# VHH binders against SET domain-containing protein 9 (SETD9): the designs that were tried, part 3

Target 1, 299 residues: SET domain-containing protein 9 (SETD9), of Homo sapiens (Human) (q8ne22)
Amino acid sequence: MPGRLLRGLWQRWRRYKYRFVPWIALNLSHNPRTLRYVPEESKDKVISDEDVLGTLLKVFQALFLNDFNKQSEILSMLPESVKSKYQDLLAVEHQGVKLLENRHQQQSTFKPEEILYKTLGFSVAQATSSLISAGKGVFVTKGLVPKGAVVSMYPGTVYQKYEPIFFQSIGNPFIFRCLDGVLIDGNDKGISKVVYRSCNGRDRLGPLKMSDSTWLTSEIHNPLAVGQYVNNCSNDRAANVCYQEFDVPAVFPIELKQYLPNIAYSYDKQSPLRCVVLVALRDINQGEELFSNYYTIVS

## First folded at step 1 (VHH)

Design b08 (framework vhh_7zox_3)
Fold by ESMFold2-Fast, scan of step 1:
Structure b08 (fold): chain B 299 residues (1-299), chain A 122 residues (1-122)
Amino acid sequence: as target 1 above (299 residues)
Amino acid sequence: DVQLVESGGGLVQPGGSLRLSCVASGFTFSTYAMGWVRQAPGKGLEWVSDISSGDSTGYADSVKGRFAISRDNAKNTLYLQMNRLKPEDTAVYYCAKDTPFYESGQYYFDYAGQGTQVTVSS
């Protein structure tokens, strides 16, 4: 059957469940965490950090402008130069909306998926996977994804290599391992959900949210924050995306941090926030499911 | 200090056989699942086979019925018997030490060796 490989992996997981938890939770070892082995076609970064940053800023600015009337408290905290920038961008957007209203009677703000389409030329969303017994998957729901595009982000709580992950690691299929041993817990339920929300509340500065928590709800604000549901490639489904790590630079606009679907577990604000994006390995058409070639191997 | 040393690769004609070996050190071999992963020229990593600490085995559909994985815990050695080799089996083969992490069908091997080249050509 199509699910045979997945079943074999779950049988092995049942034999080894909790073996990792004592090591992490008790912090009895100073050994480096498992590093990711990068496949040959993704050995180096597929796109530059500047391309990742540019894409995220473009999408997040569009989301901010789409919700501008609700951002008044955040705007009041920003320098006049930043407020003027958004007012100028909004004026351009209003001219565009007026043209649409004159022709198509557009009256309200757009949904996040529509903003993604208007901004990057495509939309993505989670749905039932095309693979038997795989559960959720991520699909291109509108438009065309060009090779090299950022198509998704891996949401979740970021654990540094020295930080214990505790009970969150038990039976959790959504822990992503970075090359340097950093972990990202993208589980949308249970204790993982509680931890992420707690960290989000801890880091909030009045009306300024330092991370997006809506990926934990039915009303997702950042439509890219579905990366944990992308399935691995198989004999029947070739990989069309790869994972790429990205550190949020110090110059990242503070008002746009509310769209980052990641938050540090530790209250250490001196280290850059780790994010993970999924990048297209080829052009991906509307209706296609995303598949990654991710493997965690140390060599 | 985990070490995995592969051997047994080489040039073989289509329909031929090879036996790969992997000598492990630096960890308690008998308690870990072990596997073989390969990388063909210009392609990504492909899981080939695995074996649990309890000798339960799994195989990729592309090699099922042709390859056999086994282990000798007394010698800390993992084996892959490859029969009826095809040109598409040409790849660098890596011995890999498993990890308890599994994510939505993802393969997690927390260490791999330097690899051994297998070339199937007439």
Scores: ipSAE 0.000, ipTM 0.115, lowest interface PAE 20.5, mean pLDDT 75

Design b09 (framework vhh_7zox_3)
Fold by ESMFold2-Fast, scan of step 1:
Structure b09 (fold): chain B 299 residues (1-299), chain A 120 residues (1-120)
Amino acid sequence: as target 1 above (299 residues)
Amino acid sequence: DVQLVESGGGLVQPGGSLRLSCVASGFTFSSYGMGWVRQAPGKGLEWVSDIYSGGNTGYADSVKGRFAISRDNAKNTLYLQMNRLKPEDTAVYYCARGIRYLQSGSFDYAGQGTQVTVSS
């Protein structure tokens, strides 16, 4: 069948062009088919940037409030404009001083994946993939994912197109390439893990973290930060999610930045932080594995 | 099953026009970016044009100003209006399904193709 032959040719061609180690080393970025540029005003997204922002703020606000007793200590060190948002809750916390004897015995009310369910109507988590050789995959563990929902984020260190990425690119299947040449290194091991943690420490404001590093651990705080484990579609597995790039706006609440699973490699306050979300292409039922229509090399 | 069926190809004189159509089935057409790729005799595949789900378009430099891509989501149909055709445009034209980034692996299905021959 001609359709089958063409799909095979395009899958091989995309895999070849998407191999980051030889691609970066050989400087093959001059090919228009590989680095097609689309002006920002001509881009169309599956959902709007406002919808992405609204979803992230909704989830992160819920995570913040779920852990409020701990977060209230951080708030004491932030500007009055931030503290005023939570003034009612801070007043209640002060009144709760008489219950301090029992405070350390009380855990967070809900696990992060339960907060995601209460906030968006579904939960997702990484587990062993349904594909025999793929290792990890991401599944809908509870509820229903509606078409157009943000289901995941691609965590990792963000490299601008002019920034060198050397040892981290070697044998690393978790480097995502954005259309403009920005790279996100979502590898949770080795040098990539060390780099992310170093950048997270660099950007810390006292007790306030400016990015989420828990995706590097077994105790994940942002349940969306599993996107690097979403497997690519194939002839046998149709895509049900797609990648969408998102720039964090300057007005993003400072107290919620601790839930963003991305950090810039270079300290640059002028450029917005690049994030990547995964958006549902159809309604996805509980128990289904997520498959993306973006061909990232899987080791 | 995903199906893409191209039509509208044929023989045309240099400077002439053709309109290609692609009828899609087996998926939610409005949720996917779509595109056209071509293969000239003895050459590799060349990306021609794409259109995002909301209608924003991209074109190869070789066809800018001459070709126009469009879609009709109600009819699950993709179009390529080809104007001022050149002998260099002679190729089999394939309708392809993608998402946002055609060059970065968004092509996951293509049709059987339709032959376009530009000759005097």
Scores: ipSAE 0.000, ipTM 0.132, lowest interface PAE 17.4, mean pLDDT 76

Design b10 (framework vhh_7zox_3)
Fold by ESMFold2-Fast, scan of step 1:
Formats: sequence, structure tokens, C-alpha cells
Structure b10 (fold): chain B 299 residues (1-299), chain A 120 residues (1-120)
Amino acid sequence: as target 1 above (299 residues)
Amino acid sequence: DVQLVESGGGLVQPGGSLRLSCVASGFTFGDYAMGWVRQAPGKGLEWVSDISTGGSTGYADSVKGRFAISRDNAKNTLYLQMNRLKPEDTAVYYCAAEWSDYTGLPYDYAGQGTQVTVSS
């Protein structure tokens, strides 16, 4: 008899963990943003992991080069294989005459959203949503987003399946649930903001940052880091983007990690850093708002 | 398609030796700097060694004098000779092609890794 009762408890625990995360017990709100159910059989990968990686590296490399005067100081701390990639630019900086010749171009550094446009052919930004009472939304501000493009990233602190997220869960609609139970807290306010900044300060190599914290400020360095503001689709607004999980590979360039808008909550993580990208389901024109499909549990 | 296929890992006793190989395809091997990075259980990624297109080598302080990196451009193959192995060398070893190019293309790639376990 005890064995049957224990099996029943474990079956109830498994259903709870699958349909509801423990933090929901501290947040009695059952709105579509709070409850996210992702079916185990979900095939939300619209593009390959190689395409995601290629896009992120292309954008982050362009951001790095746009800010090269500041980034060159960090290169002194990095392996020769990293420094050799930028040797021509370092040579220009160390030669005053050549640096002076290129001063006008350096003074013409671009805003991050302009770099995104030059790199991918479009730009996105947060603004007031077209939906009444939705607050913020994300819009294509310039160019054309082609079907299959990485259009945004879901920023925030990454919690493994068994890590507690109690206080951060209260009144927080920005916690994204991954298929394996990993959570990403993309809230830009309150305790969530403090936690992310604390983790960002923890995971530094001297002056080198291992994650982007600027999505918490008005001066965003990674213009993709606006995914938490993408609103849920409705009967009047069809989804035009979907969420796709992505694990940062072990060999991700160390100097570009500063642009990743995600950081692990725990010091002792057992898996690669989880990121979530938003991928275009169709061509999206300039001026259109992005809408995703929130998987909501109906009890 | 860029591919890096590592081999040569396995179980070895402290003080032993292993030779890792990495066969590259999908890019002009001789034009790229190559390296080895490793990840021990429960730890972050650690750079081990690199070799330039011209043959210049670099090593992490933890492996200097024990490991030797080399390349054979005719065979598109990178090697890591590991001598006097310690339990602390236990890790998954990944082959990597040039961290990143300021021209932007192609970007860095890693293989699936090969497990090295140093225990008695």
C-alpha cells in the first residue's frame, strides 16, 4: 500500500512540474502571460541551431567592431587567437598618423539599432503596443524581416528546472518556460532586475563582461534584447514570430559573450547557457508589430 | 557545411599519454587558426592551446610543458599530444576553428567533443 501511494504522489508531482512551475504557487494570477504550457512534442525549431548561431555572431561581431575603441582595451586580456582576428585594427590604433586619418569614421559610430539594420537588413525596437492596455510591444522600425530571420532574443536570468524562483515570480508575467523546465526571467523591474545585475557582476573575467545587462537600461547595446515585450497573438492579431530555444555552444567567442542578454542564476550550472530567440514565421514589413503564440494552460 | 570531428579520447591512468585528433571539413583549413578548449565536469569552458596559420603556438599555464599542439594542413587535421596527464585534465575536449574573423565570415565552429578521463 505505501508503494501505491508514493507512485500517486510522484505522478501528481510530475504533472505539476510539467503543467505548472513551483513559482506559480506564489503567484495566484492565471493570465496568459503567467501560465505557459509548452507541449513535450513541440517542434518549434523553424531554423537550424547553426543559422541561429551564425546570425548572433554576425550581429555581435558588428556591434563589437562599432565599439572598437573601447573593446580594444579588453583584447589585451584575451588569447592570441582572438587578438590575431583584430590585428589590423589594433595596428591602426597604435599608429597615431593612421588613427588620425580614420578619426572621422570612428566619430561616425552607429547606434546599435543602425548596426542591426546594416547587418540583417532590418531593425526592431520596443514602443507602445497597438493593443489597448498591453503597454509595450515590439515593432519592425526599419527594413524587411524575411521569413526565418532571428528577429529578437528573450533576455533575462536563466533558472534550471530545480532552482527556486520564489520572490521573482510575484506579479511577474515575464517568466518564459522552456520545454525542459528551464525558466527565463525577462522582467526589467524590481527583484528580477537586481538578480540579473548581481549575476552579471558575479560572472566577469576582470573588465570582460560575460553577459549583456544594458537591456535593463535606456541605452540598449544588443538591439535584439527586446523579446519579453512581444505580445501574445489574439483573434485580431495573428502570430508572426515563434520562440525557439538555443544553447550557446562551448566555443562561443569570449569577447562576444558581453552581448548575450542571458545569464545563469546558479554558479554551478550543469548545462550550456540557454537562450531563446524569436524567429519570423513570415516576411514582416516595416511598421508591423511582432506577435508570438503563448502556450497557455487551461485547467 | 563546416564540420570538426574529434577523436582519440578515452580512459588513461595518471602520468599516461593520449593524442587527440580533429579532422576539419567545409572550410580552407590552412587559412584558419585552430585550437583546443575543454570543459571539466561542473566547470566552465577553459582554453587549452592554439596554433596559428604560421605555426605559432600558445598554451594555458596549466598544460605548458605537458601538451603539444600541431597541425597537418595537407590532411586538414589538428592534433593535441597530451603527456603526463593529471586527474585535473579530465574533461570533454573540443576542437575549435579561429574564434572569430573581423571580416565576419565564416564564424567559429566546434566539434561535438571527445571525452578524456584521467583516473586510476
Scores: ipSAE 0.000, ipTM 0.090, lowest interface PAE 23.5, mean pLDDT 75

Design b11 (framework vhh_7zox_3)
Fold by ESMFold2-Fast, scan of step 1:
Structure b11 (fold): chain B 299 residues (1-299), chain A 121 residues (1-121)
Amino acid sequence: as target 1 above (299 residues)
Amino acid sequence: DVQLVESGGGLVQPGGSLRLSCVASGFTFSSYSMGWVRQAPGKGLEWVSDIYSGGDTGYADSVKGRFAISRDNAKNTLYLQMNRLKPEDTAVYYCARDQLSPYYEGYFQHAGQGTQVTVSS
């Protein structure tokens, strides 16, 4: 953190909140080299890494179990320590009797947004923003989001320091800049989409996917993977969520990695995967649009 | 060890009411979604109702407007209030812990021994 004088100067600049970063878009051959300063409010984690992990595991486990007929095929390729966690379900499925199949007869599985509601008490989805000409926005579609809840994730390809971004950086408003200079490219079109799909195919182990690519489609499997569509706050729209960085721990269940909406540009088993979540700053009611504050720092 | 003990079944005339109870033990009841499933003679299991950890409820079309599911987290008890019972509601009713629970921690799929409901004149 800078000294008291720099904090005072920065407090006067807190109004600078925007999603588009033109100088990053012009960096065709280099990752951003230097972070100068991030506002103190943006550095503060609203919730612990343990709370983030707990929320993601809860949602991803529910998504996995909701799709268990298909996921059981993947389990055959996983270590016995993973398979043993699901041995009860595997035995029932082999016998043709499964409790999920005893849900309402018109529905054998839930939509992802219903799983989110059933696990966290709320659901979110992208729709046309309440802001004129803003395009997409993200809304609480059902339930109540309590203060401190993880409400979405920022999907996309993760670039380490000094990794090339090339043409996908040009005119791209969906590049999120982390405190340490790591970038996440959440653009769902053009070259950015091709890059993410290429990386997803690279890291695939047979039928086991190591990341979620469905956020690039109309049929999203991880309903949290809409964070790139959350609009910036304005004078008439106060921020109700903030960004929080999260590193996926080595002990993260391998069968649930398929729901992580992020993938590293360069394959590196040594570094943890960087993710970004959006966390509620207050209770958010059904029907409300999400608005974030995003502070961009440059060299 | 997950244990679910159902009670409250019996013989009732068409149009009558029954209240089923399920006492749960061996897990943190308030953290799990719970439900009721039934099996009529010679038929497979049918989902009847569920209540999620967040409190939202769901019902099969065959019982909507007649049955009400509720839970008492302080007593680790799940309830099913059954009104305007029909002969086709005749079944063994089982209490179940839903697969949509927060975390998988072993034998989380568990159905109780069941309670018989017979609707006849």
Scores: ipSAE 0.000, ipTM 0.188, lowest interface PAE 14.1, mean pLDDT 76

Design c01 (framework vhh_podentamig1)
Fold by ESMFold2-Fast, scan of step 1:
Structure c01 (fold): chain B 299 residues (1-299), chain A 118 residues (1-118)
Amino acid sequence: as target 1 above (299 residues)
Amino acid sequence: EVQLVESGGGLVQPGRSLTLSCAASGFTFSSYAYGWYRQAPGKQRELVAAISSGSTLYADSVKGRFTISRDNAKNSIYLQMNSLRPEDTALYYCARVPWGDYEGSDYWGQGTQVTVSS
């Protein structure tokens, strides 16, 4: 049949025209997320980097303040330049609530997904997909997602070009390929999980964590860190989100880095940390599943 | 009912330009990627250009000469063909490619003939 021949040509063409990376060749046929083909100067950004940054800071600041009793202990051990930002809150904490409320702290603390709702007007979470064969999916669990909102983040270890990712790439459907060849390994099990935790321990600044590792557990602190479970669009499920790359600026508040669900594989402080967000292509209602466009081709 | 209808084919002299159009109906146009394919007599069918929501792809033989574009408001795909050569003579097909579906194109137009000769 003509359709069969042309489908075969399209499949071979797509494989051929993607940049050949030896460590991802083993799962190139298994993982659409590792195949990214975008001409130089193409735009796949729906919102500005400033809008992404503003959203992340707003959410992370709210998470930080929600957990302030625990965070204030960490702040007391950090430099004055960081601690002074919260001086008024630290004074109140020391003079009032701390002496009386230690046993009541949990009663006033909101769940991370409720903080997301209070902050952005919606919440998202992973659940069983509406697609019978897909397993996990990501749903809008509360509120309304407006067009252009940051809905999720793609967690995982960030590998620069030519960095070794050999064994982690085998049978791994959670490797995302960025336009510039940077890879993000969002697998929550096996060797990928061990690598992320190792890097997380390496990059601590005293008592302060420099990345979020809770996406590897059942108790997620950053409720956005579920992007690897967003399913691909199909004939009967239109895309309602798209991937957008974001580099963390040097001036990002150090005390909020603990909520970033990404960490660099190599200890290189000169390069900005790469993150990937998922951005809404339309208004998305409560109860809807997120579906992403994996059709980004790089050459 | 899903339809893709090509137009704009014809006879042109070498070095001239031609624009092909593909009008789509019966589905949510903006949700899909699209490709232009061609088949010359006695040759294998090939992909010449593809377009998604944020990216394009071109065959080496047409890179720098052809430009694929889409207009979601008009449910249409276009192929701007510049500096045409006799070797570009073929029947050109528009096809829908589901995003993230590496299995290939699922709906095809009937094709439009492009002939490049003096």
Scores: ipSAE 0.000, ipTM 0.133, lowest interface PAE 17.4, mean pLDDT 76

Design c02 (framework vhh_podentamig1)
Fold by ESMFold2-Fast, scan of step 1:
Structure c02 (fold): chain B 299 residues (1-299), chain A 118 residues (1-118)
Amino acid sequence: as target 1 above (299 residues)
Amino acid sequence: EVQLVESGGGLVQPGRSLTLSCAASGFTFSDYPYGWYRQAPGKQRELVAAIYGGSTLYADSVKGRFTISRDNAKNSIYLQMNSLRPEDTALYYCAADLYSGEFGYDYWGQGTQVTVSS
């Protein structure tokens, strides 16, 4: 009974939170979480696009291999050039049940957070923030984050400058504005959640998904997809991460796109998919909360 | 440790008023959705009033009689109950919605009894 009443409270609060806010329809948010402000000295990228790509591919490849029993079914529907990368693993899968069971016994499946730790030397997760009125925050839960590491990704639906986000913007503190006017809606509730799932369904290739939708659920597959919960710095909390925009290159492996926590609102093959990563400004120790710098809109 | 503590309940005659208070501790009190719920014997718990930012919501049965408010400096939520009726007799709970997700997380107090009878 308590569980049913808690769900009723959650559904009612969700509707209430999405009350119309006229100022956000023009993307004129006063909330630091919905605007990016870049000081003159911070306009340069902290790390190269090649370093961002290398980090994402390393993590996503490890996640793919960790879940190979399910991924092998998807591989059967992909081009030979993709299947050949995993030929040795596929050969084992095609032998009797005994070999599959022995392989599972020898190669245990790890939680996504454990894969992140094994791959990058740290793990992150969302929890209740130490800041007043902040709600959620993101913490280093294990290991050490070195300066220049990709610590998190900002998930959500990507809107181009000309695309309206009127209804999705109602009471929504999770809209990130890129320097070129591109918006990312990282809200995990209401109409924002429905829009993301709709776009995810639109862009799939049979059983292969072209984006990660698990950041909308309790079972998160890409442990980096918590960036929308990173709070801005304050007088008592110095910034230790910064936002960096990244466009997904055409050479990105198709089988790993399922881990990208972003999807374009309107499909356009001529434009690369925009992602936003959070990059460490210093070494960050286990137990520390992540805080980002304020940025002024550049027009 | 997140804690919500209700107070102000009691026995009151029909037509009188009563103010319930809810003190929050163990977390940063600000701009979270808060609500008052009640549960009468033999009935399911129901939302009576809710507050988030500057906006309020009331159940039809109490609209015009009850007023919800907050004091962020005191980490408190209040329910002002006017023109009380015997049907308002219930255990009243304070609730906070601090998390979002498909099933969410909600924190509840222990409840305070309100009895309207002569």
Scores: ipSAE 0.000, ipTM 0.102, lowest interface PAE 19.8, mean pLDDT 75

Design c03 (framework vhh_podentamig1)
Fold by ESMFold2-Fast, scan of step 1:
Structure c03 (fold): chain B 299 residues (1-299), chain A 118 residues (1-118)
Amino acid sequence: as target 1 above (299 residues)
Amino acid sequence: EVQLVESGGGLVQPGRSLTLSCAASGFTFSTYPYGWYRQAPGKQRELVAAISGTSTLYADSVKGRFTISRDNAKNSIYLQMNSLRPEDTALYYCAKLDEWSTGYYDYWGQGTQVTVSS
């Protein structure tokens, strides 16, 4: 075979964009947050932003409707354009004694993980990892995850490029590094937990929450918000998911923002909220643990 | 507690080969990325090769000549060095990142000397 053509293909396969690259682990660069190489053929996004948005809206809408008896009280404070989307359900609620009884009990019809299963055909949850040293991991607990599905979200406080994160970063394995230098602190303990709760309290509109804080508790409302517990791939465990960055569009429904497990550290009216999703690289069966890669591979 | 021990260095003539080994102890080997760095007299330490899972990275000066590999069953990484040149003369270090997401290298070995001379 022609060795020059083979060498060209082989050299391209050795080029990667890294999502988790420590400043001092590779050749030092002038900007430690942006050490990366992105070949033209590499895909940083496995699915479109429209597919991510569609999946999140589908899941969050199902969660909202599952909790409708409780959520209907929030609708009374929202614009008519939002209330009109649920007008038929509001009319039915006023006619049923059983609906009024359920509303007074403040209970959901189904658990969030059951809604995820009904909506996407699978459910995920954190458990003890199959890796001895890794502590927690994330497993497919029910159903089948198809290739290209949004499997999880990386929760946490979003820090813009050059915003201080010093104390939260010390010994913290839950800091996701975006390609543009944005950081997401997904630690559910210590100072990171306090910071997220503080920001969540800042951004409320009365009883309407603008982000999900329940991933910090034992009663998780958004069952996707477990991405920080997904372990990295190794020679013993091949990657079956990859990280994909997503910016929340301005068109995002206000009543569904309560399910977004991310919040900006600084109040910035002009920047979209950064989220990170984990996307399936192959079909993943019930019982399998999720493993992420450190980089975007060509092909 | 965590220890990295390099071996396999020595004096070799230009054009010959050497294999460096790094043995790790005190932790689960398979979950961490590793790199080989070198430092020649009067120069800064430079990365020559890194491995994370099955992904590898090489410095331009060694591409096509050096190959990094790992054996998780033996808790070891290796650097196969072919077509050695006098400018490859350096003290070679094995390094482990505690976790990629934490952003720093905590663990270095003692180093193994490679001298390429006729």
Scores: ipSAE 0.000, ipTM 0.110, lowest interface PAE 18.9, mean pLDDT 75

Design c04 (framework vhh_podentamig1)
Fold by ESMFold2-Fast, scan of step 1:
Order: C-alpha cells, then sequence, then structure tokens
Structure c04 (fold): chain B 299 residues (1-299), chain A 118 residues (1-118)
C-alpha cells in the first residue's frame, strides 16, 4: 500500500543522503558549486529602498484586493487596526453605497499578470529563452518597462553567511550570493523545493501565510517571483536589468507578507528578511527578454 | 509618515455655507486620492465625497450641495458645503489613499466638528 512504499523510499532516500553528507562537507571545495555573484563595483543601489518598498506595497495591495473575497476571511483573524484599513471597502460590499452602484458590481478576479499590468504599466512572465539551450527566460509580455522600475524578485530560501547549505549548493545554478555573503536558493526543484516548503509551513500563523510558495507551482500568485529564470548577459545580449538587495522593514503590513517570495532558513526573526529585486537599466519594450549582469562562479 | 490636518469647522446656521480645508504633508500629494468622511453621534462613519486625479464622487445626500476640490500646488483638499442642513452635523475627517476609488483610504486626520443649528 502507499504507506509502506513511501516509508521505504523515504528511509532509502534519508540513508542515501546521510551517506553523502560527510563526503560533501569534507570535500566541499572539490565539488561543483554554482553561485551567482554581483561584482564588488555594483555595491551601490540603482533606486532607493523607499522606491522598492513603494513598488512592492503597490503591487501586493492590488493582488490582495483582487482576491478580497478570500482575504476578507484572513482579515477576520487579524487585529482591528488592520481590519479598519479595509473598513470602507467592507462597508461598500455589504451596505451598498448608492453612489457606487455602477461600481458595486462583482468584478471578475484578474490573473496576477493582469494585476501587475494594471498596477505598474507592464507585465512579465517566464517562457522559453531566445538563447539556444538556455531553457527558461523572462520576457516583458505586455506594456513598457521604464528605466528604474522593479521588474522582478528573486524567490527562494534565504541562508545566512554561516548557515550550512550542502546538497542544495551542488550543481545548482539558482543560488544567488549577496554582497554580505547571504545566499538565496531560488531552485524550484529537488531538495531546494522541499526546504522552502518546510520553512513556509514552519512560519504560518493559522490561515495567514508569511511568505509566497506559489512560485514553486504553475499557479503563481506573485507575478514578480520569476527572477531566478532571468538569464545572464552575453556577447549577443546586453544586460537590461540588475540585481538590488532589499531588507523588508519591520513595519511591513502583516497581511501582505504572503506575497513575499522569500523565507529565512533559520527561525531567527530578529533580523529583517533579505529580498532581491531586479531593476530596469533602461526602458524595455514589450516582447524583449530580460538579461542580468552577474558572474557565475564554480567553486 | 503622511499627516492630514483638517480646518474650517464650526457652528453655522441652516441654509448657510462652510468650507473645510485639509492640508497634507509627507508623500507626493498629486499621486493620491483624497476623501471626506463624516460621523454623526450614534451613527457609523460615512463617505461624503472623494476625488482622484481624474474624477469626483459624492454621496446622494450631499450631491448638488457639496463640492470637493484639490489644489496640488498647495497640497490641499477642500470641501465646499452649501445649503447646510441640521442632518449635516458631524465630525468631518480627511482621508488619503491610492489614486482610485477601488482601494480603501489608509491615512486619516483627527477630524473637524461641523454643527448646523439655529
Amino acid sequence: as target 1 above (299 residues)
Amino acid sequence: EVQLVESGGGLVQPGRSLTLSCAASGSTFSSYAYGWYRQAPGKQRELVAAITSGSTLYADSVKGRFTISRDNAKNSIYLQMNSLRPEDTALYYCARGYDTFEQPFDYWGQGTQVTVSS
């Protein structure tokens, strides 16, 4: 039966992984480890933290309101100070203000990429890259991206400088290295996927999610959470976006944390959550693929 | 942080006019929607009027009597109240939100009292 098979496979998998952990730990420098590295010259931010925060809040608020029928259930579990922010919207829905009758009609829920377009004037999505054998890439699917816009976020599990990252680091091209040594593992498969889901389950507060896990599925809620699929620039493709580190401030609205596509590996909630955004270096037209400027280092 | 300060409230006779002002500080003024709400004793707070960059909205009870306006150069919002009635007696609040009627207002002033009595 399924229970017997699952236990056998799990015990074999756990035994197999344990057998290789000491070898990887002892010979880490001899194993292929792929890190995405930002040049030291790129330590300066392209846009302000205030601009990053403003953009994320604008998009996340629009996503929240688009899904309000489900989010109103979450609001019922939150303090009155949070519910009061949405009091007027709830009153309009339930009391039928006459002046808004033409706007009180139930609107169809929009796809996340349509909300992004309505909010920022453009949309992005992953598709097959224009580069031979590159696999996935990220494209501007609608609208125009202005220079300085936040176009994407790098999703994944956040590891502090001294935290162990063994199996996830081997042959994984989706590990992003921050300037201070913090790592973000954006791999949507294998052990990396299991680790992110485990951390996501750890940090829940009842029905309230503290991070977005949908970037691991085909049903994506935060349309910005595609940054790991942006390809590196090449001789034939100039960079049109760059990476920028961002720390989530303590005053970030609790009801919007569900859209953050990052989670800390450790339970330490005293430090701010590290995120990474991709910022446009120039105006980017509809149909163009995004290319970042980073170095891939094999350790 | 955005600060909204209302002024212009007071005691006024029925049929007279009164103008409320709201001075906004902080974030870029012209990028937001603004609204006037009121709350009478023993009643729930209600929307009176709202203004975005492209449109205005009025409660049926005040339509044709009240006019909302904005002065982006002065970072100010106004509510011109004509033909005042005893039913208009309330504490009036200024509010700010995103430049749309589809999102809630998230910043509020302390309010200014309007009393319409003979």
Scores: ipSAE 0.000, ipTM 0.091, lowest interface PAE 22.8, mean pLDDT 76

Design c05 (framework vhh_podentamig1)
Fold by ESMFold2-Fast, scan of step 1:
Structure c05 (fold): chain B 299 residues (1-299), chain A 120 residues (1-120)
Amino acid sequence: as target 1 above (299 residues)
Amino acid sequence: EVQLVESGGGLVQPGRSLTLSCAASGFTFSNYAYGWYRQAPGKQRELVAAISGDSTLYADSVKGRFTISRDNAKNSIYLQMNSLRPEDTALYYCATEPLYGYSDTYMDVWGQGTQVTVSS
């Protein structure tokens, strides 16, 4: 039986092996980019781009209006074409400002999850998984998810083909591979978290944020931004959602970009921002956990 | 009326044990998963332990020291806290948790909390 030194060496070797094995395996296989494989069948879109866009705009508009007290201050810095859409509401909010013992009255009437429910007829949230080894999972917490609904978004930093993603790939199970080779790093910890926050701080239009960073905190503003916690399907748990890629169109309202839980690692004006949504494959009942079909593979 | 009521908190010396109880009323207890949360002054509320059927989950900071259990006949969940440390000082809350596979309307129910203070 080994002594303390030999046991410590084996434990450190195992730790090193698990932490860095994906990066080593990628290099040895000459496929140095992704830990996730997306099946060829995933090229087929389950719903139209128009349906994805419509859903996101509907939800984000509702979130914006729910937080209008703070948003109205930012609107003063935006073009007249944006301000004119909210002119009636701006007048009401200005007259409605009230102080209560040095405290502004509650500006948000509802929590984001309740806004999602009022907008789409369901809510989702991360919670303790039915698979205890997985830690967190994503559940339908209220209402009914109809087949074809956008039920979640995969947050994270978007890397174009050939952009460096070296250290972030080490031991990181949250890197999603798009069919065209674009990667999304949805890890909420370590260097991945630092990178996302850095990019978020870079991409601002004055006081207006161009992406959502709250998915990295306990106070999530976009309740859809939990897709990285959706667990893989198994023989005992069939997939009830699938991944669908979506490119944010150039005409996307600038004041609503703050709810997009994705940001490009390097800005390229010619490329649209890639997002990934999770779409229901069947009606999903309240209390059910979401399961997707994905493969962790060296590609 | 649906409610959760915590009890069992108090002042205790470091290294000792305490058991928290959460009594549920106004709904079908066995259809729900439950969690224990805590909030220390100046910190966000965090999950300590959760139970869903016979499956349990623990925060790393309490793993091996705390045990969550349920008694469906008594409509109660418990948190057995062993080897208590000053950093375990917090207001402890009982709450319902979403559960895979149940078809009933999910209820977001929280208790009022019970104070646990670990000090010499």
Scores: ipSAE 0.000, ipTM 0.090, lowest interface PAE 23.0, mean pLDDT 74

